# Ledger of designs, part 182: miniprotein binders against q9bqp7

Target 1, 240 residues: q9bqp7
Amino acid sequence: VPQNWFPIFNPERSDKPNASDPSVPLKIPLQRNVIPSVTRVLQQTMTKQQVFLLERWKQRMILELGEDGFKEYTSNVFLQGKRFHEALESILSPQETLKERDENLLKSGYIESVQHILKDVSGVRALESAVQHETLNYIGLLDCVAEYQGKLCVIDWKTSEKPKPFIQSTFDNPLQVVAYMGAMNHDTNYSFQVQCGLIVVAYKDGSPAHPHFMDAELCSQYWTKWLLRLEEYTEKKKNQ
Key: E = the ipSAE of ESMFold2; O = the ipSAE of OpenDDE; V2 = 0.75 times the mean of E and O plus 0.25 times the DockQ between their complexes.

## First folded at step 14 (miniprotein)

Design ye21
Fold by ESMFold2-Fast, scan of step 14:
Structure ye21 (fold): chain B 240 residues (1-240), chain A 94 residues (1-94)
Amino acid sequence: as target 1 above (240 residues)
Amino acid sequence: SREELWERIFELIEKGDKEEALRLLREYIEKYPDNPLALFIVADLLFDMGRPEEARKVLERAKELAKKTGDWDLIEYVELLERLIERLLEELKK
């Protein structure tokens, strides 16, 4: 299938700010339905290599920690990630209401890790907001849309215990970012054009977060790979 | 081709044909020496087969190559397997 049938960028939209843009960040709620999410598509189309590594990691961690220890570890990782996202939404939102909880979260290593990145973030357009690609029929919940160093980006916040200094270390995260970008650019709930992505990996020990900036060219390259994953998902769904 | 050989290796691993998988992995590594994941899979299979001394030697090569190629995500898997191999080696001494 020709890639021009499903472009990542919308030729009817501008990447420049419009004076009529809302003054507060958009937060469109995710409507649960039969339409697959970005995370579902990616999870169901992992390569044999990715599946092998995930299964081996799980088995080896269980050997090291025991079954209960592994469950506690994964639960804690999930909870810390959730708290990190809640703290970032609060920090970037002008309507913060959970002051005491937010002060405690601001003392975490992950929030310390990301401070130097936040200094370069401004012009927040959307936070924890639902996107849907009308034509390709997928949905997602993106973390943030804001200007990073003057460029409008889909920003994805990640937590990690180990360094991720190269974009190759972030697995399917670039695909997730461009999937949200393509959906937003074709979603009637949004009026602007996003052409750049940013993956921010924050560290538990407070070490400086690694920002992975994706320009329009890189986003277009990952968009092609996302379309292949979506096609694979659709074919698997038909056979079930 | 490279992709065909790589797929064949995973097919053998899924079937449990570990010795044949190791043979093809060694052939793959000789032809394509820049893939630290291939060395990691060799070490992982050797560990599963009860050959921890050989696994340790190959795993060190995998770690060094991963650092050189920038495959930092693989280093987490390497370090986990390192800890398990060392525990097994200590247990076997007893």
Scores: ipSAE 0.517, ipTM 0.842, lowest interface PAE 1.7, mean pLDDT 85

Design ye22
Fold by ESMFold2-Fast, scan of step 14:
Structure ye22 (fold): chain B 240 residues (1-240), chain A 94 residues (1-94)
Amino acid sequence: as target 1 above (240 residues)
Amino acid sequence: SREELWERIFELIEKGDKEEALRLLREYIEKYPDNPLALFIVADLLFDMGRPEEARKVLERAKELAKKTGDPDLIEYVELFERLIERLLEELKK
């Protein structure tokens, strides 16, 4: 149990749209800040098991590809992920000028992979938007907030070379999603409440993406784990 | 507890006490046979200790268990490690 528990959901908020909601999805810019990001907290509080696996993976990849080959591989993975996110933002934005930027981004295998998921996505409320938890003092940049099959979700888009049909295969991704959710639900820049999450794993070869839906109960379970990671991060900073 | 034994194993790995880590991992696996990561760590330690043939056999077990438990990330690690061990074993034959 976390020492400083705080609720993920805000009882003063609704998941239904209201008259104050903008017609265009919100895109709050992420600003330079001394407050830790969700990704920093998670990176600095990895379990010994996660650190071991990551270090072994790096060592094996370097042995397989060489130092320069490994650097090229990681750069290419990063670039492909960035392009995928840019394409999704363009597709989901109601602004025509953004949709016209690059047709090659729209024709990638990753975009083909998510087509069946996108058919169930509507009511986009935020894209590539910054969130800050004012009480718990952390920030993040979420990919998307939209309705998936009629339920308002924080949606996180992932690229993968290997199938990820099980949620446990996404490691800290559920923690990342609920951290963004809790921040948004208590961020004064937003007026609505999100109670569900969705992790979408897209494949380069166009194979159907795997959606991992997280209902309110599952989000609450992962929220407790996120609070423990945040507590661990805070304790590490006090002892440095 | 399961968590205490698991933490002790990683503590030993960090200290480089590989033989003792293997002993506790064997104990862990006998008590909790449903964790493919434990087999992966055994293979990894055996490889680092200069025992690649044994590592390869354990790694095959780890892969099959990972397939049954639905851990595609671990399967990816296992396949990468298998390729490295096979390359090493081929070089040792020369």
Scores: ipSAE 0.166, ipTM 0.617, lowest interface PAE 4.2, mean pLDDT 82

Design ye23
Fold by ESMFold2-Fast, scan of step 14:
Structure ye23 (fold): chain B 240 residues (1-240), chain A 94 residues (1-94)
Amino acid sequence: as target 1 above (240 residues)
Amino acid sequence: SREELWERIFELIEKGDKEEALRLLREYIEKYPDNPLALFIVADLLFDMGRPEEARKVLERAKELAKKTGDPDLIEYVELMERLIERLLEELKK
């Protein structure tokens, strides 16, 4: 049970558009500080299973590719993921952030993979935007907040070519989403309420992306697990 | 409980008691047959212990189950291990 339990949803907020809500998607820059990020908390509180899998994956990849090959592979995976996120931000925003050729390269795989999901996405409220939980003292950078099939969601875009039992693993993806949700719901820079999450796993070969929808009940369950990870992080930091 | 057994398995792996970890993993798999990660860990430990032919057979089972559960991360890890095992087995033929 979490010692510093706090609700994920804010009773003072509505999931309907407010008169004060901006008409353009919010993009608040992330400011580095001593306050930990969601990704740092998750990285510092990995389970023994996650640590084992990460170390084994690294060892096996180096064995297959060599040291230099592994570094090149990791750089390429990172670059593809970065381009995928930039392409999605461009598609969901009125202004272009990527060159046409970069989007065409991703379209043969990741962007094509998410086309059927994008058809159900509308009412974009935030893109690549910083969130801060002022009471629980953590920050994050979320990918997207938009309506998916009529429900306002924190949407996290994932690529399957980034296999890593860590931040990108299925174990922590729901925790990442609800951490952003809880922060946004209690961040004064935002005036609306998000109660649902969506993890979209895109495939390099263009196979249809798999949407993992998280309703309010499921978000509440993962929120409790996130609070435990945050508590563990705070305790570890205090003892060092 | 299921969670306690799972944690105990990783404690044994961390201690380097791979044989006992394999015993508990096989017991875990019999009781909870729909966790492809457990089969993957068996294959990984067998590979690490110099038993690539046994690792290959278990890994094939892990791949089939991972496809049913729709875990793209695990499928890619399985395919990585498949390539390493194939390389090792080919080298042993030489």
Scores: ipSAE 0.395, ipTM 0.768, lowest interface PAE 2.1, mean pLDDT 82

Design ye24
Fold by ESMFold2-Fast, scan of step 14:
Structure ye24 (fold): chain B 240 residues (1-240), chain A 94 residues (1-94)
Amino acid sequence: as target 1 above (240 residues)
Amino acid sequence: SREELWERIFELIEKGDKEEALRLLREYIEKYPDNPLALFIVADLLFDMGRPEEARKVLERAKELAKKTGDPDLIEYVELYERLIERLLEELKK
């Protein structure tokens, strides 16, 4: 699918100021449907390199930890990631009730890791919010939309100890971000346009998180690659 | 092209033709010596083929190149393999 026929940025969204209530971040619930999610598309269109690296990583981790140890490790990584996202949503949410529940969540090393990034985050527009690209027929659940250093970004929070196929940790994360961006820009539930992305990698030991900023040009480049993955998914689904 | 050679290597690995994959990886590395992932894959195949001493030597080169190119994810991956190989070699020496 040619990128010029399906642009990442919506030509109908202009410099006109938004009239929506800016005081409450949007949280559109993800609804069950037959259309694919961003994560499903990416999972089912992995390159041979990504499949190889994921398969080898699993085999080698099982050799190191044993099957039970590997199961415990992956469960713990999942739980830590879930708590990290819950803590960030609470920190960035204006709701007082959610902040009251933060006490224990705010004490993790991952939250310490992102403090420097959070100082540059403001103007939160959406948190844990569903997006749908109405024309390309895919859905997603994005982490956050907010200004980072004055630029409106789709922000994706990552923990360093998530299972990492080597290429997926760097390559597919940008695809995920631009897929959410393109969907939001064409979703009638949202009135604004986002042109930048940010991937934040947080560390368990509290070491400073690494921000990977994606400007509009870089987002457009990854959008072309996302469209190819989506086309591949659609073709594979048609033949199944 | 570079991309075609890279894809062909993984096709051979998937088919189980590890010897031919190693041959193409060596050609790839000669043409593109700045890719630490290629050295890592050589080490993985050698480890899988029961050649842990050779795998260890290639991992050392992969780690050095990864540090020079700024690839911390690959360094973590290499360290996992280093631990596995060290344990295997210790067991074999018994």
Scores: ipSAE 0.462, ipTM 0.801, lowest interface PAE 2.0, mean pLDDT 82

Design ye25 (at its last look DockQ between E and O 0.62; V2 from the best seeds 0.64)
Fold by OpenDDE base, look of step 15:
Structure ye25 (fold): chain B 240 residues (1-240), chain A 94 residues (1-94)
Amino acid sequence: as target 1 above (240 residues)
Amino acid sequence: SREELWERIFELIEKGDKEEALRLLREYIEKYPDNPLALWIVADLLFDMGRPEEARKVLERAKELAKKTGDPDLIEYVELLERLIERLLEELKK
């Protein structure tokens, strides 16, 4: 049980959009502060087993590809992910901002992969927007807040070359999503709250993406795990 | 505990005590059979020790189990190590 329990949902906020929902998605810039990001917290609180496996994988990849080959591989993976997020931001942005769409960004297997998910996405409220949890003292950059099948979600887009049909195969991604939810629900820059999460795994070959929907109950379960990771991070930093 | 055992195994690997790490891993596998991750680590250590034939044999079992679990990351790790083992075996035949 977390020592410093804090709710994921804000009882002072309504689940219903106030009629003044801005027609334009929010895009709050991330401020570089001494405050840890969600990603940093998760990376620094990985299990010894997870760290070991990743390090062994890296060593074996370097043995296969060489050092330069591995650098190129990692750079390419990063670039593909970045371009995918840029393309999605462009697609989900209001039409008036679309005049500068690089059509080349839209021609990807990943974009093809998510087309069936995009059909169920509406009511975009935030894109690439910073969230801060003032009390728990962490920040993050969320990909999207929108309605998925009529439910308001924090949506996290992931790229994969391999099928991830189960949410368990997404590792710490559920923790990331609920961390963003909890932060947003208590960030003064947002007038609304979210109760659901969605992880979308897009595939390079254009095969149908896997949506992993997280209801309020599942979000609450992962939120407890997130709080434990945050406490572990805080303790590690005090001991450094 | 299982966690303490794993921690000890990882410490031994980091120190280069591969033989003792293998011993503990084998004891673990005897107690908890059909763990594809443990089998992969054994195969990886055997590979690192220059024992590729033994590594291949262990990895075949790991591969079968990994496919049954459907863990895409473990499957990737198995496939990567498989390619490396085959490369080493080919080099040793020259």
Scores: ipSAE 0.764, ipTM 0.937, lowest interface PAE 0.6, mean pLDDT 91
Fold by ESMFold2, look of step 15:
Structure ye25 (fold): chain B 240 residues (1-240), chain A 94 residues (1-94)
Amino acid sequence: as target 1 above (240 residues)
Amino acid sequence: SREELWERIFELIEKGDKEEALRLLREYIEKYPDNPLALWIVADLLFDMGRPEEARKVLERAKELAKKTGDPDLIEYVELLERLIERLLEELKK
């Protein structure tokens, strides 16, 4: 039970688009702030087991590939993720689609993997957009806000070549989604709110992506877990 | 408690006291004999201690249990360590 509980949803906001809303998806710039990001909070509150396993994995990868080989491996994984997000932003953005599109960016197994999901995505409201929780004082950069099968969602896109022991991809991803949702719902740059989440795991070989839908009840359950992680992070910083 | 025992095991491994960590892990495995993570860590320590034949035997059991759980991270850890053990065993034949 968090000591500083705060609601994930904002009763002062509508979950429906305003008729005066811009037709172009929001892309709020990420500002250099001293307040913690969602990913930093999650990284700094990993369990000792998670930290141990990640470090052993790293050591074994270095033993297999060498230090330079491991650096190249991790760089390539990062680049694949970056290219995937760039491609999705291009596909989902009407203005970028009309002005410039890199055809090679669109040709990847990951993009093929998500095609069946994208046909159910509409009403894109935000892409690669900063969020800040004005009261709880944390920041993030969400991937997408759009309707999925008629439900307005914070959508998080993940890549997977094979199972990886990375926090961004596997164990804390529902916490990341609800943290972004809560921040957006209490960010003055946004005039609407969302109550649902979607995590999409895309595969390098083009196999159909796995969608993980989170309704409002499930989001509220994960929100409580996020508040505990944020509280743990805050307590650690008091003792620095 | 279980959590306290794991904390101590992780500390010993980080300090490089592999023999004491292994002794504590054997105690844990007596209480929880079908834990694939514990078995993986035993195999990982035995590999580091230059005992790859013993590591391979333990890892075979860890592998079958990991597949039953369907935990993709643990399966990756097992496969990576298996490759390293086989490479070391091949080198030792030379």
Scores: ipSAE 0.530, ipTM 0.858, lowest interface PAE 1.3, mean pLDDT 83
Fold by ESMFold2-Fast, scan of step 14:
Structure ye25 (fold): chain B 240 residues (1-240), chain A 94 residues (1-94)
Amino acid sequence: as target 1 above (240 residues)
Amino acid sequence: SREELWERIFELIEKGDKEEALRLLREYIEKYPDNPLALWIVADLLFDMGRPEEARKVLERAKELAKKTGDPDLIEYVELLERLIERLLEELKK
């Protein structure tokens, strides 16, 4: 149990659109300051097992590919992921240019993988948008807030290469989603309530993406775990 | 008890006490024989210590259990280490 428990949902907010809601998806820029990001908190509170597995995977990949081969591999994975996110933002934005849209779709396998998920996505309210939890003092940059099968969700898009998904992303993905959700629900830049999460894992070969839907109860369970990670981070920083 | 032993194993690996870590891992596996990650760590340490034939035998057990769990990350760790062991064994034959 976390010592500084705070609710994930805001009782003063609704998940239904109202007249004051923006007609265009929000895209609030991330303002870097001394307040920790979700990614930093998670990275600095990894378990000894997670640290060991990540380090060992890197060592073994370097043995297989060589130093330069590993750098090229990780750079390519990063670039593919970045372009996948850019393509999704373009697809879900109502007013993108044709040229930018075409360039962002260069990784067609990943886009093909998510087509069946995109058919169920509508009512986009935020894209590549910054969130800040006013009370718990953390920030993040979320991928997307939209309705999935009629439920308003924080949606996180992931790419997975067979054979090698990144270890850190696999372990902490649900925590990342609920951290963004809790921040948005208490951020004055937003007026609506999000109660559900969705992690979409897309595949390079175009195989159908796997959606991992998180209902309100599951989100509440992961929220408690996120609060413990945030508490660990704060304690470590204070006791340095 | 189980979590304490598991944590101690990682502490020993972090300190570079590979032989002691292997001893505790073998003790852990005797008590909890169906953990494919523990078997993978044993195989990985044996490989790192230049004992690829022993590593291969342990990794075969890890592979069978990993496929039963359906954990794609662990399956991929097993396959990566398997390829490296095969390469090393071929080089040693030369």
Scores: ipSAE 0.633, ipTM 0.884, lowest interface PAE 1.1, mean pLDDT 84
ESMFold2 (binder alone), look of step 15: mean pLDDT 80; pTM 0.756

Design ye26 (at its last look DockQ between E and O 0.45; V2 from the best seeds 0.62)
Fold by ESMFold2-Fast, scan of step 14:
Structure ye26 (fold): chain B 240 residues (1-240), chain A 94 residues (1-94)
Amino acid sequence: as target 1 above (240 residues)
Amino acid sequence: SREELWERIFELIEKGDKEEALRLLREYIEKYPDNPLALYIVADLLFDMGRPEEARKVLERAKELAKKTGDPDLIEYVELLERLIERLLEELKK
């Protein structure tokens, strides 16, 4: 899939900020269908290096923790990540009603880690929202679309602890961001254009999160790589 | 090419041809000496092959380079393998 035929940015959409009256952020549910998700495409097209590192990490963790210990560790990391995303959605959605669990989540180390990033986030347009690229036929569920330091971004929230169980997803995270961006820019459910990405890595101990900002040029570079992964997935599926 | 050599190394590892993979890794490291991931892979293979003392020496070099590059993912892999090597070496002592 040539990049010239499928640009990441939609020339029919304005990149000019419109007057933002407080509106409810979009939250379009991900519908079940045969169309592949961004995560499926990436998982099915991992490099030999990525496969090796994931399998070795898994084997080494099992040696250290035992099979049951590894299962418990992986389950706990997944649960912590889920709770972190739920807390962020609550914080960024002003109409969300605080609950007992939400109060505890708001005081976690991960939430403390991202406080300095959140101060630069405003103008939330979408939260936990489905995107579909109508021409390239893939779907995804993005975390957040908001302004970061005045620039509209697809924002992806990541938790980090030592060692990371989903290291392959971390390697491909810039690809996830641009895939969501390209889909949203060509999805009829959305009317705006996003040209920037932000990956925020939060830490359990509350140490300051690391923001990885992706400008339009960097997004275009990763878009080319995403199109190659999508093409590889399509060819692989065709031969099954 | 560099990419073809790198991919071939992983193919050999997947096939279980660990000695040939180590040979190509040594060739790769000679040509591209500042890749801490290549050193980590050598240490991991040596550990897997029951050569923990050699693995420890190579891993120490991988750790030094990984800390200089500031690659947190590789640092996590190195530290995990380091703990396992030390545990194995203690078990091998009388």
Scores: ipSAE 0.635, ipTM 0.889, lowest interface PAE 1.1, mean pLDDT 84
Fold by OpenDDE base, look of step 15:
Structure ye26 (fold): chain B 240 residues (1-240), chain A 94 residues (1-94)
Amino acid sequence: as target 1 above (240 residues)
Amino acid sequence: SREELWERIFELIEKGDKEEALRLLREYIEKYPDNPLALYIVADLLFDMGRPEEARKVLERAKELAKKTGDPDLIEYVELLERLIERLLEELKK
């Protein structure tokens, strides 16, 4: 049980948008601060097993590709992910911003992969927007807040070359999503709250993406795990 | 505990004591024979020790089990190591 328990949901906020919610998605810039990001917390609190496997994979990849080949591979993966997120932001943005769409960004297997999911996405409220949890002292940049099949979700878009049909195969992504939810629900820059999460795994070959929906109960379970990771991070930083 | 054993194994690997790590992993596998992760790590250590034929044999079992569990990351790690083992074996035949 976390020592510093904090709720994921804010009882003072309604799930329903006030009629005054702007039609334009929020895009709050991430401020560089001493506050740790969700990603940093998760990376610094990985298990010994997780760290071992990733380090071994890296070493073996370097052995296969060489150092320069591995750098190129890593750069390419990063670039593909970045372009995918840029394309999604462009697609999900209001039509008035469409004039600057690079059509080349839309021609990807990843974009093809998510088309069936995009049909169920509506009511976009935030895109590439910063969240801050003032009490728990962490920040993050969320990909999207929108309705998926009529439920308001924090949506996290992931790229993969391999099928990830189970949420368990998404590593710490569920923790990332609930961390963003909890932060957003208590960030003063947002007038609404979210109760659901969605992880979308897009595939390079254009095969149908896997949606991993997280209901309020599952989010609450992962939230407890997130709080434990955050406590572990805080303790490690005090001992440094 | 199981967790303490794993922690010790990883510490031994980090220190470069591959033989003792292998011993503990083998003891673990005797108790838990269907653990693809343990088998993968054994194969990886054997590869690092210049024992590619033994690594291949262990990795085949790891691969079968990994596919049954459906862990895509472990499957990737297994397939990568498999390619490296085959490359090394080909080089040793020249």
Scores: ipSAE 0.796, ipTM 0.941, lowest interface PAE 0.6, mean pLDDT 91
Fold by ESMFold2, look of step 15:
Structure ye26 (fold): chain B 240 residues (1-240), chain A 94 residues (1-94)
Amino acid sequence: as target 1 above (240 residues)
Amino acid sequence: SREELWERIFELIEKGDKEEALRLLREYIEKYPDNPLALYIVADLLFDMGRPEEARKVLERAKELAKKTGDPDLIEYVELLERLIERLLEELKK
């Protein structure tokens, strides 16, 4: 039960889209500011259980690999995740300027893993684009806004070996999606709204990715949880 | 009350009272036997306490349940601990 409830949708924004020709996907640059990011809020409001599990995982990895081995492992995982997102941006962009890098970017089990999902993705509206929620005072950088099986979604791409150096909670994926959705729906840089979310979990070995579709009702349920995390973050910041 | 129990358990672990934390976790598992996370934490504590045979048995059940959930992080935690337990058991044979 958040104290400062706010709707995920903007009632002032029209639901009658323009019938004009498609435009290039939006890529709004991140503004320099002091307001917290979605990932920062989630990182700073991890449960004691999540913190314990991540700390133990790190200790166990270091026991297995040694400190240098662990540093190499985390660096490689981070680089592969970065290449995955770059490849998806290239694949979903109308640009053809990256042919040499495009071949190198496509050398990934993760890209193979998502091929069956990409068949159902169309109408890309935004790629790697900043969103800001002025009223709730947070910012984010969403991966993609596109239609999935005919429904406009905020799409978040995840790998099964998600980087641990970012101290990202494993149970927070739906919260990221709805936070981006709420921010986009109230961001003056966007003229349209999104009612649905999609989380796509890709595998390093190229096994078919798992899509997790979030309809408006499920998004509303997670939106309430996001508001609680944001409230928790704000309270912790007041004690700084 | 479930959340209060978990807060108590983590407080005990932070204080280094692993035996009491283990007792509370085992009571929790009697009520909720299909919780792979609770089973993993039990196995992790037993490993730290130098009880790898007991840890291995508990971890086998945690592994089975974790694969049902499809939680890639928990599966990774379980498999990593399993490898460390196996290594320790081999060292103890020497």
Scores: ipSAE 0.555, ipTM 0.878, lowest interface PAE 1.1, mean pLDDT 83
ESMFold2 (binder alone), look of step 15: mean pLDDT 81; pTM 0.774

Design ye27
Fold by ESMFold2-Fast, scan of step 14:
Structure ye27 (fold): chain B 240 residues (1-240), chain A 94 residues (1-94)
Amino acid sequence: as target 1 above (240 residues)
Amino acid sequence: SREELWERIFELIEKGDKEEALRLLREYIEKYPDNPLALFIVADLLFDMGRPEEARKVLERAKELAKKTGDPDLIEYVEMLERLIERLLEELKK
């Protein structure tokens, strides 16, 4: 159990749109600060098991591809992910931005993979937007906040070469989603409340993406785990 | 406890005490036979120690258990190590 528990949801907020909400999706820039990011907290609090697996994966990949091949592989994976996020932001933004984007990327296998998910996405409220938890003192950059099948969600877009049919297969992604959710729910730059999450795993070959919907109960369960990771991070920082 | 034994195994691996890590892993597997990751780690250590025939045998067990327990992430690691083991075994035949 976390020593410094704080609620994920803000009872002062609603998930319904109000008249003060912007007509365009929010895109608050991430400011560099001494305040730790969600990704930094997660990376610095990996379990010994996660560290072992990541180190072994890296060593084994280098054995298969060579040093330069591994560098090229990881750079390519990063670039593909970046382009996928850029394409999704373009698709979900107002129509006038579409012409400014890479049209070849809009026809990628990853975009084909998510088409059936995108049909259920509407009411976009934030895209590539910074969040800060004012009480717990962490920051993040979330991908998207929109309605999925009528539920307001923090949506996290992922690319994968292999199937990820179970939420457990998405590693720390559920923790990342709830960390952004809790931050947004307590960030004065936002007026609404998000209670659901969605992790969408897209595939390069155009195979249908796997959506992992997280209801309020599941988000609350992962929130407790996120609070433990944040406490561990704070403790490690203090002891350095 | 299960958690303390699991943490101790990784400490031994980090220190390079691979034989002792294997001993504790075998004790862990006997007590908790439902964890395909433990079998994968045994196979990975055996491969790292230059024992690819033993690694292949254990890795097949890890693969079967991972399929049964629905751990597709572990299957990715298994397949990668499987390719490396087969490559090494082919080189040793030459």
Scores: ipSAE 0.409, ipTM 0.780, lowest interface PAE 2.2, mean pLDDT 84

